VH-VL binders against Protein FAN (NSMAF). Designs and how they scored, part 23

Target 1, 98 residues: Protein FAN (NSMAF), of Homo sapiens (Human) (q92636r189to286)
Amino acid sequence: NISEKLHMECKAEMVTPLVTNPGHVCITDTNLYFQPLNGYPKPVVQITLQDVRRIYKRRHGLMPLGLEVFCTEDDLCSDIYLKFYEPQDRDDLYFYIA
Short names: E, the ipSAE of ESMFold2; O, the ipSAE of OpenDDE; V2, 0.75 times the mean of E and O plus 0.25 times the DockQ between their complexes.

## First folded at step 18 (VH-VL; framework fv_maftivimab)

Design q3 (from i4 with light chain W92Y; at its last look DockQ between E and O 0.94; V2 from the best seeds 0.80)
Fold by OpenDDE, look of step 18:
Structure q3 (fold): chain C 98 residues (1-98), chain A 122 residues (1-122), chain B 106 residues (1-106)
Amino acid sequence: as target 1 above (98 residues)
Amino acid sequence: EVQLVESGGGLVQPGGSLRLSCAASGFTFSSYYMNWVRQAPGKGLEWVSAISGSGGSTYYADSVKGRFTISRDNSKNTLYLQMNSLRAEDTAVYYCAKGYDEVGDTYEFDYWGQGTMVTVSS
Amino acid sequence: DIQMTQSPSSLSASVGDRVTITCRASQSISEYLNWYQQKPGKAPKLLIYYASSLQSGVPSRFSGSGSGTDFTLTISSLQPEDFATYYCQQDYRYLTFGQGTRLEIK
């Protein structure tokens, strides 16, 4: 959406019980986007920020690299786990969502 | 009550091997990262190695990488440290330390064992 | 690797004194900094985690502050049992300790 204001973008991975997909994270004033490089599970995962119910900082190994984003109860399929490559990227994204 | 008890320390010659154990109780062992931290006589603390709750991920300080192997047996609530190619600079008290619980964001050592002394000398 | 530098390496104080120990990280570690107390012949004890969170059971005279690269451990009124060595430790990028600060009786 051309009317959205971009806050940040960075590389990240979306972690599911089945697979971890590398991709690109983009957050605007209204939406969180994840675009996996392989197009799986879909070309773009979109979460409306207003639908975010909870967000949790998570540790990945010996670094604070994870975020769990939980959406409204009636759309649990929108919940995602993101792993970043740099803790700063994780914290920056958390800042824009929380 | 959380309890960690190290064993297996002793005197060994340079180039030798030693295996440390840490018996854990009082918490869900398999849910936590476990660590080895050592302290040379009269010196500070040095993180040595960590292992995830499942044992699927292991981490090592550069000073011990390739020589030490951390492992765990969750059925026995026991943490291990296999130390090979030991050097004089590995001489230290080795502590077993409880790490984070897989769901947290911080990694503090909230519980420690009493330590076991490892002396590497000819 | 992230290096942690404590200051001072040692200090002398009296019971009732306000004591401050500092820890500096070689790069920003946000608030991922912990403080430990160690007495001779004993294992370390966690005092503060995540820069300023007091560990359960630790006296309120202990406090931690700071973020980024500079951190402080404060003992508001030193008690006899507080003479020990203190260590900071970062968990932002792997795990590293400061060199320690020995707090002695004046």
Scores: ipSAE 0.851, ipTM 0.941, lowest interface PAE 0.4, mean pLDDT 95
Fold by ESMFold2, look of step 18:
Structure q3 (fold): chain C 98 residues (1-98), chain A 122 residues (1-122), chain B 106 residues (1-106)
Amino acid sequence: as target 1 above (98 residues)
Amino acid sequence: EVQLVESGGGLVQPGGSLRLSCAASGFTFSSYYMNWVRQAPGKGLEWVSAISGSGGSTYYADSVKGRFTISRDNSKNTLYLQMNSLRAEDTAVYYCAKGYDEVGDTYEFDYWGQGTMVTVSS
Amino acid sequence: DIQMTQSPSSLSASVGDRVTITCRASQSISEYLNWYQQKPGKAPKLLIYYASSLQSGVPSRFSGSGSGTDFTLTISSLQPEDFATYYCQQDYRYLTFGQGTRLEIK
């Protein structure tokens, strides 16, 4: 549709209450995308960066690997919770959102 | 106020075993990662082990893997370190230290106990 | 493991001096660095976390700076009670401490 500039992409997991979905995350100048890679058809998650209201860095175990993204100011549950395999990937993605 | 009190240190022969305890108060114990950090006499600090708030995840320094077991009893607000197959190199003051609360991003040790001395010698 | 190297290993200074202690990481750790003070016979005390954030109750003469691989703890006006050993600790990949810097007050 309208061309987007890709800023970065990497592997990550999407964390939900019941399941952790490995997949591919990418961020452009307008959107954050997550595509599950767990071998079953699942929808791509798309978040418009203009809609992001809160974003938090989270630790996962003994490494700073988590990122919670909220598109609301008041909800307790994030719109997406990403767990990266490498801290630098989490920090790089945070840079493009924040 | 946060308090951490270690106990169970002492003199033990090489190859022996010892169990350390750390009594915690002044915070919601089950919400925090807890740690053991040791310091050999006249030496620096060495992280030894960590355990998640629920006890479901445990971590060990390579120097102690397979010999030490960290555990916790959240009903008693108590952290434990079971030390087996002790070596002279394990001689140290062992500190109990409070970690992060699983919603933060940093892992500083903001509260420490007074330490308990473990001496491994023949 | 990420290795943390402190410099100098020991240091003597006078009351009122500005003191700097450095810590270098073997690879980039962003700002994931903490500083501790340990006085003889006592447990370590957290001074600085996340490179530059001052822990509650720590005197304002202590400050931290740096990112990536090179970090500095500064004491702006040394006091007699600052005689201690200082440790850095990274929390980027697991948890490792520097070897310590012993500060002597003349």
Scores: ipSAE 0.652, ipTM 0.882, lowest interface PAE 1.2, mean pLDDT 91
ESMFold2 (binder alone), look of step 18: mean pLDDT 90; pTM 0.907

Design ser1 (from i4 with heavy chain D105S Y107S, light chain Y32S W92S; at its last look DockQ between E and O 0.07; V2 from the best seeds 0.00; counts 0 for: pae E 10.2 > 2, placed apart)
Fold by ESMFold2, look of step 18:
Structure ser1 (fold): chain C 98 residues (1-98), chain A 122 residues (1-122), chain B 106 residues (1-106)
Amino acid sequence: as target 1 above (98 residues)
Amino acid sequence: EVQLVESGGGLVQPGGSLRLSCAASGFTFSSYYMNWVRQAPGKGLEWVSAISGSGGSTYYADSVKGRFTISRDNSKNTLYLQMNSLRAEDTAVYYCAKGYDEVGSTSEFDYWGQGTMVTVSS
Amino acid sequence: DIQMTQSPSSLSASVGDRVTITCRASQSISESLNWYQQKPGKAPKLLIYYASSLQSGVPSRFSGSGSGTDFTLTISSLQPEDFATYYCQQDSRYLTFGQGTRLEIK
């Protein structure tokens, strides 16, 4: 990996089919990371920004807090689904990537 | 009662500039994304630009990027659109619009102003 | 970019008719679709958000359905005040509107 410039960091949850996992999301000039809270038995997720094909704003509980990221055109499931606590954080991250 | 009142429209030459204002009342202005949406005469709606509640993040449709600048003054509850390098295809009624009731977002527009007309013509 | 296509572009109907208007997205938007009503010389008014949720103050004769790429706005019994232009709008990837459907008195 190369030296990266951090652009944004905020709290979020990674959504899986039946459960959510709290942690931190951050974006650099090359990657999107989700880091679970310390002590949670979940892996760090790393997505290379140049691999992102589609990114969608989603509602979570009818609130505009969800972000769904796809790294392939063929995948029926997203590579990561994030739920934010603040709509501004979701939108800021969306527009940084899009 | 939420109210949005646009002003600053008028006739301008191609290549000219114009600044639109939207006075907001009846809600906590600084908590919400604000948007500009335009409608050319006899045509449909086109989203133009959005700005976060703090003013820290701005977004533009490709058709206006580099020419238009959205801004806000939260102490005056006022949204602005600075339009430079205007073209005939920018001729439209410009609406300011507020997102979802208690969540600042560019998702749906639950309140709209009356619109202000911008005409770009020789 | 996600294009939104409405059908029909215009439609004539009588008071009391059941009216349907469709909207198709160029790619899946899940339920991220809103419907607006616009009368001549007036700003648009939000009717339905998130495909099927009725906005406060909107009569129950309006309903929305659909998911993915195909969406429908239905007016179950048309009233005189419902003659207007209707727009769909996606908010899944930026924001785009359909071209509009003009509902006219027959």
Scores: ipSAE 0.007, ipTM 0.642, lowest interface PAE 10.2, mean pLDDT 84
Fold by OpenDDE, look of step 18:
Structure ser1 (fold): chain C 98 residues (1-98), chain A 122 residues (1-122), chain B 106 residues (1-106)
Amino acid sequence: as target 1 above (98 residues)
Amino acid sequence: EVQLVESGGGLVQPGGSLRLSCAASGFTFSSYYMNWVRQAPGKGLEWVSAISGSGGSTYYADSVKGRFTISRDNSKNTLYLQMNSLRAEDTAVYYCAKGYDEVGSTSEFDYWGQGTMVTVSS
Amino acid sequence: DIQMTQSPSSLSASVGDRVTITCRASQSISESLNWYQQKPGKAPKLLIYYASSLQSGVPSRFSGSGSGTDFTLTISSLQPEDFATYYCQQDSRYLTFGQGTRLEIK
């Protein structure tokens, strides 16, 4: 969606009990995107920011690198956990979503 | 001290249903992923299902998808596994296992219950 | 999917021995590999996570190494309480356990 206003883009990993994939995170004024490098489980994961119910900062080891995004209760598969490589990227994303 | 106690196991006929429970204590239950892992008699371990701390995300092994439902009641510190359309190959000791929260690793199980036996047989 | 193969399936050793168990993944799993110990009639116990991190409370004689596809669990000096079955587990793509390695007393 080219009409969206881009806020930030960075590298990150999406972590689930079933899969952990490196990729890229992109957040606009309306959507959060994650694009796995291997295209699994799908080329792009999209979360509408309006559907975000809550977001939590998480530690990864001793580092502030985790972010857990929870969406509407009716879409259980929309929740994601992101692991960042830079603490600032995590905090910036939190800022745009929270 | 972390403690996990499973219950609800028993004998059931093929096609039947059973609901397992896991009572948790000694940690902030709602902050952690919880898992079910089973072990058929004399066999190895098999991951069955996982659920996020809030319950907003659930995951299933292909072998149980569409038949089993994982859920939790954080107000009761209890994990559940609703098992429907049970098959003989579902016969196993079912363990509840604690995952991690803020670390982001949900699949290393640092605490396990004693297990509850489920037998599916005619 | 990712398959995990342990070697050997069983082995006999004596107290004081150095024991090595291998786990091989069908594809690279980076360091997403955990090790568990299970004694008869008991639930598994986490020993090692992230391929080489020792779980709290686990004796230092246990160690894990490896990355990619080949991993090793080592017991530097076997103790009587170490005779058990050991499992590796990957959490890179889905969750898969190795078939187990039974460590028996010689």
Scores: ipSAE 0.013, ipTM 0.684, lowest interface PAE 8.1, mean pLDDT 91
ESMFold2 (binder alone), look of step 18: mean pLDDT 91; pTM 0.924

## First folded at step 19 (VH-VL; framework fv_maftivimab)

Design r1 (from j2 with light chain S53E; at its last look DockQ between E and O 0.91; V2 from the best seeds 0.81)
Fold by ESMFold2, look of step 19:
Structure r1 (fold): chain C 98 residues (1-98), chain A 122 residues (1-122), chain B 106 residues (1-106)
Amino acid sequence: as target 1 above (98 residues)
Amino acid sequence: EVQLVESGGGLVQPGGSLRLSCAASGFTFSSYYMNWVRQAPGKGLEWVSAISGSGGSTYYADSVKGRFTISRDNSKNTLYLQMNSLRAEDTAVYYCAKGYDEVGDTYEFDYWGQGTMVTVSS
Amino acid sequence: DIQMTQSPSSLSASVGDRVTITCRASQRISEYLNWYQQKPGKAPKLLIYYASELQSGVPSRFSGSGSGTDFTLTISSLQPEDFATYYCQQDWRYLTFGQGTRLEIK
């Protein structure tokens, strides 16, 4: 990430159908990274921002904490689904993607 | 048309118990968070409790935590509020309200019942 | 907890007037603010959600604006049926109502 400019980083959870994995999120001028604490499914999940096609804000319970990112027009499953601990972190990261 | 009909209100002495019901129709009940919101006579609105569509997540205002239990029966399209250890300050009209659709991002109360009155008095 | 403070607590106006009611949050809540109308003896009715989105079936004379901590409900030309109590409610962190603003006929 030698030529990348870091915009923000925070803690979040990656949501999958079977499990929710806590980890670290960072976003640069070119990429979104998620680093799960337990290394599953891999040490770093990377999404190139130019590949993003759809992004949706989602609510978890009584707080607006979710962000669903798709790199395809047609898939039903998101490429990553993040649940933040603070609504402001979700909104800030959304701002850098959108 | 969406309808919510509360029942089970009445007069109860302090320390007593009461169970409220809300019959829902006109929408897919299991797809929505449901809520209880109360209003003491001459006062404003106070959110009391919420429950997820499946019933797997429940939420309570601090003022009722440990005394009230929200539940739902999706086979009967019915929301419940079990109220125990009732106090004078629980005296209010209790509204059933439809909330979060489990898809979007906002939590507005788009449909309300007409309310049921609970009076806690010795 | 996020406290919601409405101003004024009551207000007197005439049919045809333009009315503004304000709501202030104790911390920033982005645009997660809803408005309700309540007539005596009746349940509240949703008017506006997400600060400015008009609920289906609500007359276009109602509008909402604001973000962050300061929000406004505007009624552009009062009608006789608009005399009621108005509540704001935040949905940024749990759910909190303002104390209400009573709009009365002058």
Scores: ipSAE 0.745, ipTM 0.913, lowest interface PAE 0.9, mean pLDDT 93
Fold by OpenDDE, look of step 19:
Structure r1 (fold): chain C 98 residues (1-98), chain A 122 residues (1-122), chain B 106 residues (1-106)
Amino acid sequence: as target 1 above (98 residues)
Amino acid sequence: EVQLVESGGGLVQPGGSLRLSCAASGFTFSSYYMNWVRQAPGKGLEWVSAISGSGGSTYYADSVKGRFTISRDNSKNTLYLQMNSLRAEDTAVYYCAKGYDEVGDTYEFDYWGQGTMVTVSS
Amino acid sequence: DIQMTQSPSSLSASVGDRVTITCRASQRISEYLNWYQQKPGKAPKLLIYYASELQSGVPSRFSGSGSGTDFTLTISSLQPEDFATYYCQQDWRYLTFGQGTRLEIK
């Protein structure tokens, strides 16, 4: 959506019990996007920020790199876990979602 | 009450090996990262190694990589540190320290053992 | 690696004094900074975590502040049992300690 205001973009991984996919995270004033490099499970994962019910900072190993995002029950989006490569990217994204 | 009790320290020759143990109690051992932190005589604290609750992930300070191996037996609530190719600079009190749980965001050492002394000398 | 530098390395103070110890990180670490107290022959004790969170059971005269690169541990009114060595430790990228600050009685 060209009318959206971009807040930040960074590299990250989407972690699921079955697979970890590297990609790009983009957050605007209205949406959170994750675009996996391999286009799987879909070209773009989109979460409307208004549909975010909870967001938690998580450590991944010895580094504060994790972010767990939960959507509202009425939303078709599933919970996502993002692993960042830099703790600052994680915190910056958290700032725009929380 | 959380308790951590180290054992296995002693005197060893350079190039020798030693295995430390840490007996844990008072908390769900398998849910927490565990650590070894050492302190040379009259010096400061140095993080040595960490292991995840399940034992699936291990981490080492550069100073001990390739020589030390951290492990755990959750059925025995015990943490281990296998130290090989020991050097004089490895001489220190070795503490086991409780780390964060799998759902946390901060990593502080909220509980420590009393420490066990390792002396590497010819 | 992230280096932690404490100031001063040692200081003398009297009971009742306000004491301040500083810790500087070689790079920004947000608030991922912890403080420990260690007495001779004893294991360290956690005082403050996440820059300013007081660990359970620690007296309220201890407080931590700071964010980014500069952090401070403050003892509002020094008690006899507070003479010890204090360490800061970052958990932003792996785990590293400052060199320590020895607080001795004047």
Scores: ipSAE 0.806, ipTM 0.930, lowest interface PAE 0.6, mean pLDDT 95
ESMFold2 (binder alone), look of step 19: mean pLDDT 90; pTM 0.913

Design r2 (from j2 with light chain W92F; at its last look DockQ between E and O 0.83; V2 from the best seeds 0.73)
Fold by OpenDDE, look of step 19:
Structure r2 (fold): chain C 98 residues (1-98), chain A 122 residues (1-122), chain B 106 residues (1-106)
Amino acid sequence: as target 1 above (98 residues)
Amino acid sequence: EVQLVESGGGLVQPGGSLRLSCAASGFTFSSYYMNWVRQAPGKGLEWVSAISGSGGSTYYADSVKGRFTISRDNSKNTLYLQMNSLRAEDTAVYYCAKGYDEVGDTYEFDYWGQGTMVTVSS
Amino acid sequence: DIQMTQSPSSLSASVGDRVTITCRASQRISEYLNWYQQKPGKAPKLLIYYASSLQSGVPSRFSGSGSGTDFTLTISSLQPEDFATYYCQQDFRYLTFGQGTRLEIK
């Protein structure tokens, strides 16, 4: 949506039990987007911020690089785990979602 | 009550090997990162190694990389540290310490064993 | 690696004194800083985690503050059992300890 206000964009990985996909995270005033480089599971994962039920900071190994986002039950989007390369990116994204 | 009990320390010559064990109880062992932290006589604390709950991820301080191997047997609630190519500077009390539970954001050592002494000397 | 530097390395104080120990990180570590107490011949004990969170069972006279690179452990009124060595430890990138601060009786 061209009317959305962009807050930040950064590199990150979406981690699932089966695979970890590198991509880009983009957050606007209304949506969280993840675009995997390989186009899997879909070209763009979109989460409406209003549909976010909970967000948790998580460690990834010995660094604070993870975010776990839980959507409302009515949302078709399942839980998403993002692993960032920079702790600051993680914290910035958390700030815009929480 | 959480308990960690180290064993396996002793005297070994430089270049020798030693295997430490840490018996854990009082918590869901497989859910937590476990660590080895050492302290040379009269010196400070030094983190040595960590292993994830599943054992799938291991981490080492640069001072021990390539020489030490951390492992665990969750069926026995036991943590191990295989130490090879031991050096005099490896002389220390070795503590096992409980790490984070993979759902938190912080990594503090909330429980420690009593430690086991490793002396590397010719 | 992230280096942690404590100040002072040692200090003498009396029962009832207010004691402050400082820890400085070589880079910004947010609030990923923990404090431990160690008595001779014993394992360390966690006092504070995430810069200012008091560990369960630790007396309220202990407090932690700071964010970024500079952190402080404060004992509001020193008790006889508080004479020990104190360590800070960062968990922002891997795990490293400060060199320790020995608190002895004056």
Scores: ipSAE 0.832, ipTM 0.936, lowest interface PAE 0.5, mean pLDDT 95
Fold by ESMFold2, look of step 19:
Structure r2 (fold): chain C 98 residues (1-98), chain A 122 residues (1-122), chain B 106 residues (1-106)
Amino acid sequence: as target 1 above (98 residues)
Amino acid sequence: EVQLVESGGGLVQPGGSLRLSCAASGFTFSSYYMNWVRQAPGKGLEWVSAISGSGGSTYYADSVKGRFTISRDNSKNTLYLQMNSLRAEDTAVYYCAKGYDEVGDTYEFDYWGQGTMVTVSS
Amino acid sequence: DIQMTQSPSSLSASVGDRVTITCRASQRISEYLNWYQQKPGKAPKLLIYYASSLQSGVPSRFSGSGSGTDFTLTISSLQPEDFATYYCQQDFRYLTFGQGTRLEIK
């Protein structure tokens, strides 16, 4: 954490099959972190960027706000699905992953 | 092939109402956002409204919000636009346009109908 | 709201000419920019999406480029059927068209 270089931080929602959870996302040179405000499913969700295998941009309505991240080649369900409030934030975070 | 056919245009007085229809064929209608785009005589294109594949989400340009209602009947592959409280500035050709497939990231209008003319005049 | 400004508003050109039409966004829109062709009395036809991707069935003489705020549609060698009005449209935040560029025979 302390030796990581922070690239960006913004608000987003984590999308799950039954609920969306607002929180904070940040990305460093090594990790993507999401901290849901309500602590579900856990206080911090962490994705190691080296483990990312697939990423997809998604649209929500009339704005390109979604990002699906997979750490596997074959699973149909993403390891994390983020919905941003601003299209620029989604695109900036995509840049640091891809 | 994808085909969109608008109908229901005509002459209407200010403050009046009109309902447009768009018959769709050649694609899975319920899988796509559908749109209305209008063009006043001699003017450019203006997006008016969009509706999600299920009909659960609707969107409107500020110029028509509160006066127009977009809807769809997926069992009939038909898109509708209910236009109330019509004004002279609503005079335009109204196009039905196929949009977002609910999977991708872009929102281009890849197929258009030929349009139906709405004239708002006394 | 994102305003789209096209330049020029109209131009005259001859068959065989190379034509360039530009579109400027009032704020950054990445590559979320589409181009349409419209002939009098007809519906618009999609040419280019996502700044530079050519729609299926569109002749290769059409190309698009740009990112951020400045975008260009190029016709490398005008054909008689290319005389029309051209529109850009952003899809970054809602959907906004440019005012159009009328391309006419010289």
Scores: ipSAE 0.575, ipTM 0.864, lowest interface PAE 1.3, mean pLDDT 92
ESMFold2 (binder alone), look of step 19: mean pLDDT 90; pTM 0.913

Design r3 (from j2 with light chain R28K; at its last look DockQ between E and O 0.92; V2 from the best seeds 0.81)
Fold by OpenDDE, look of step 19:
Structure r3 (fold): chain C 98 residues (1-98), chain A 122 residues (1-122), chain B 106 residues (1-106)
Amino acid sequence: as target 1 above (98 residues)
Amino acid sequence: EVQLVESGGGLVQPGGSLRLSCAASGFTFSSYYMNWVRQAPGKGLEWVSAISGSGGSTYYADSVKGRFTISRDNSKNTLYLQMNSLRAEDTAVYYCAKGYDEVGDTYEFDYWGQGTMVTVSS
Amino acid sequence: DIQMTQSPSSLSASVGDRVTITCRASQKISEYLNWYQQKPGKAPKLLIYYASSLQSGVPSRFSGSGSGTDFTLTISSLQPEDFATYYCQQDWRYLTFGQGTRLEIK
């Protein structure tokens, strides 16, 4: 959406029990986007920020690199775990969502 | 009550090997990262190695990479540190320390053992 | 790697004194900074985690502050049992300690 205001963009991985997909995270004033490099599970994962119920900082190994984003109870399938490459990217994204 | 008890320290010649153990109790051992932290005589603290609860992930300080191996046996609530190719600068008290529980965001050492002394000398 | 530098390396103080120890990180580490106390012949003890969170059981005279690169451990009124060596430790990127600050009785 061209009317959206971009806040930040960075590299990250979307982690599921089955697979970890590298891609790009983009957050605007209205949406969180994850675009996996391989186009799986879909070309773009979109989460409306208004639908975010909870967001948790998680540690990944010895670094604070993880975020768990939980959506409203009506759309639990949209929950995602993001693993960042830099702790600062993780914290910056958290800032725009929380 | 959380308890960590190290053992296995002693005197060893340079190039030698030693295996340290840490017996843990008072918490769900397999749910936590465990660590080794050492302290040379009269010196500060140095993180040595960490291992995830499952043992699937291990981490090492650059000073010990390739020489030390951290492992754990969750069925015995025991943490290990295999030290090979020991050097004089490895002389230190070695502490086992409890790490984070994989659900948090911070990594502090909230419990420590009493330490076991390792002396590397010819 | 991230280097942690404490100041001072040693200091003398009296019971009742307000004591401040500083820890500086070589790069920004947010609030991922912990403080430990160690007495001679004993294992370290966690005092503060995440820059300012007081560990359970630690007296309220201990406090931590700071974010980014500069952090401070404060003892509001020094007690006899507080003479020890104090260490900061970052957990922003892996785990590293400062060189320590020895607090001795004047």
Scores: ipSAE 0.815, ipTM 0.933, lowest interface PAE 0.6, mean pLDDT 95
Fold by ESMFold2, look of step 19:
Structure r3 (fold): chain C 98 residues (1-98), chain A 122 residues (1-122), chain B 106 residues (1-106)
Amino acid sequence: as target 1 above (98 residues)
Amino acid sequence: EVQLVESGGGLVQPGGSLRLSCAASGFTFSSYYMNWVRQAPGKGLEWVSAISGSGGSTYYADSVKGRFTISRDNSKNTLYLQMNSLRAEDTAVYYCAKGYDEVGDTYEFDYWGQGTMVTVSS
Amino acid sequence: DIQMTQSPSSLSASVGDRVTITCRASQKISEYLNWYQQKPGKAPKLLIYYASSLQSGVPSRFSGSGSGTDFTLTISSLQPEDFATYYCQQDWRYLTFGQGTRLEIK
């Protein structure tokens, strides 16, 4: 029952080395949430915004659609990698993290 | 230093075919999207096609879809453009251009070849 | 598709002049806009990327500005080697060039 202010939500895909997993992303004043449609790896993936250390904008093909988020100083494995369907949604979500 | 050298241009009749090549050196070829950009005589630049570093993704301008096929051979550091069903409006200098590095967010063409001329005329 | 319209189509200027070339996108493209210079018989050369970032080796008299739909390339003091055709190119959604602006000796 934690009270949080929702900033935005949209559709996105979580990108992993083997599979792309469609779902819903939302961001609040405290957290980034991703809810995969198929419930894998879990019903909700959560990242606490104050734990974020690095974020990178990434391109997918001919459109700037990717966002890679790290909660550690380790640059080898991101904590979440999101691919958006529209560049503006990626930039809007980036604004709330950065 | 980065070098891109196009070849394979020439004269061809409408409906004919031609295959362009671009020899690349001075960078890790397989890490970059590669592009063809053309310029009709006295006209501006037109992006034609792009291919991912691995070759797994290809993209085409609407004007060439179904007629042109982009490919690459990373073992030879070579980019190709197979042009079929050529039309007079395909007459242009064709440039090979180095694009997106698969890490960043922007898609500028930072290196270009000298171009190879394709003339489609009966 | 995103259409890129450059203005003017051509202009004449003297060495030492301040020159401004504009590029307008048919929809908002944030700062995803690049500028190129092309001299006769040569391939294009990248000048500016991401609206305002100067490419390595490009003289500081070149600058870019703008965001959204309206972008400007500025040459602060024109040199003899700057007479060329200039192109903008968006990379927000696919890749589209403007029609070019020819800068000529007055």
Scores: ipSAE 0.715, ipTM 0.899, lowest interface PAE 0.9, mean pLDDT 92
ESMFold2 (binder alone), look of step 19: mean pLDDT 90; pTM 0.912

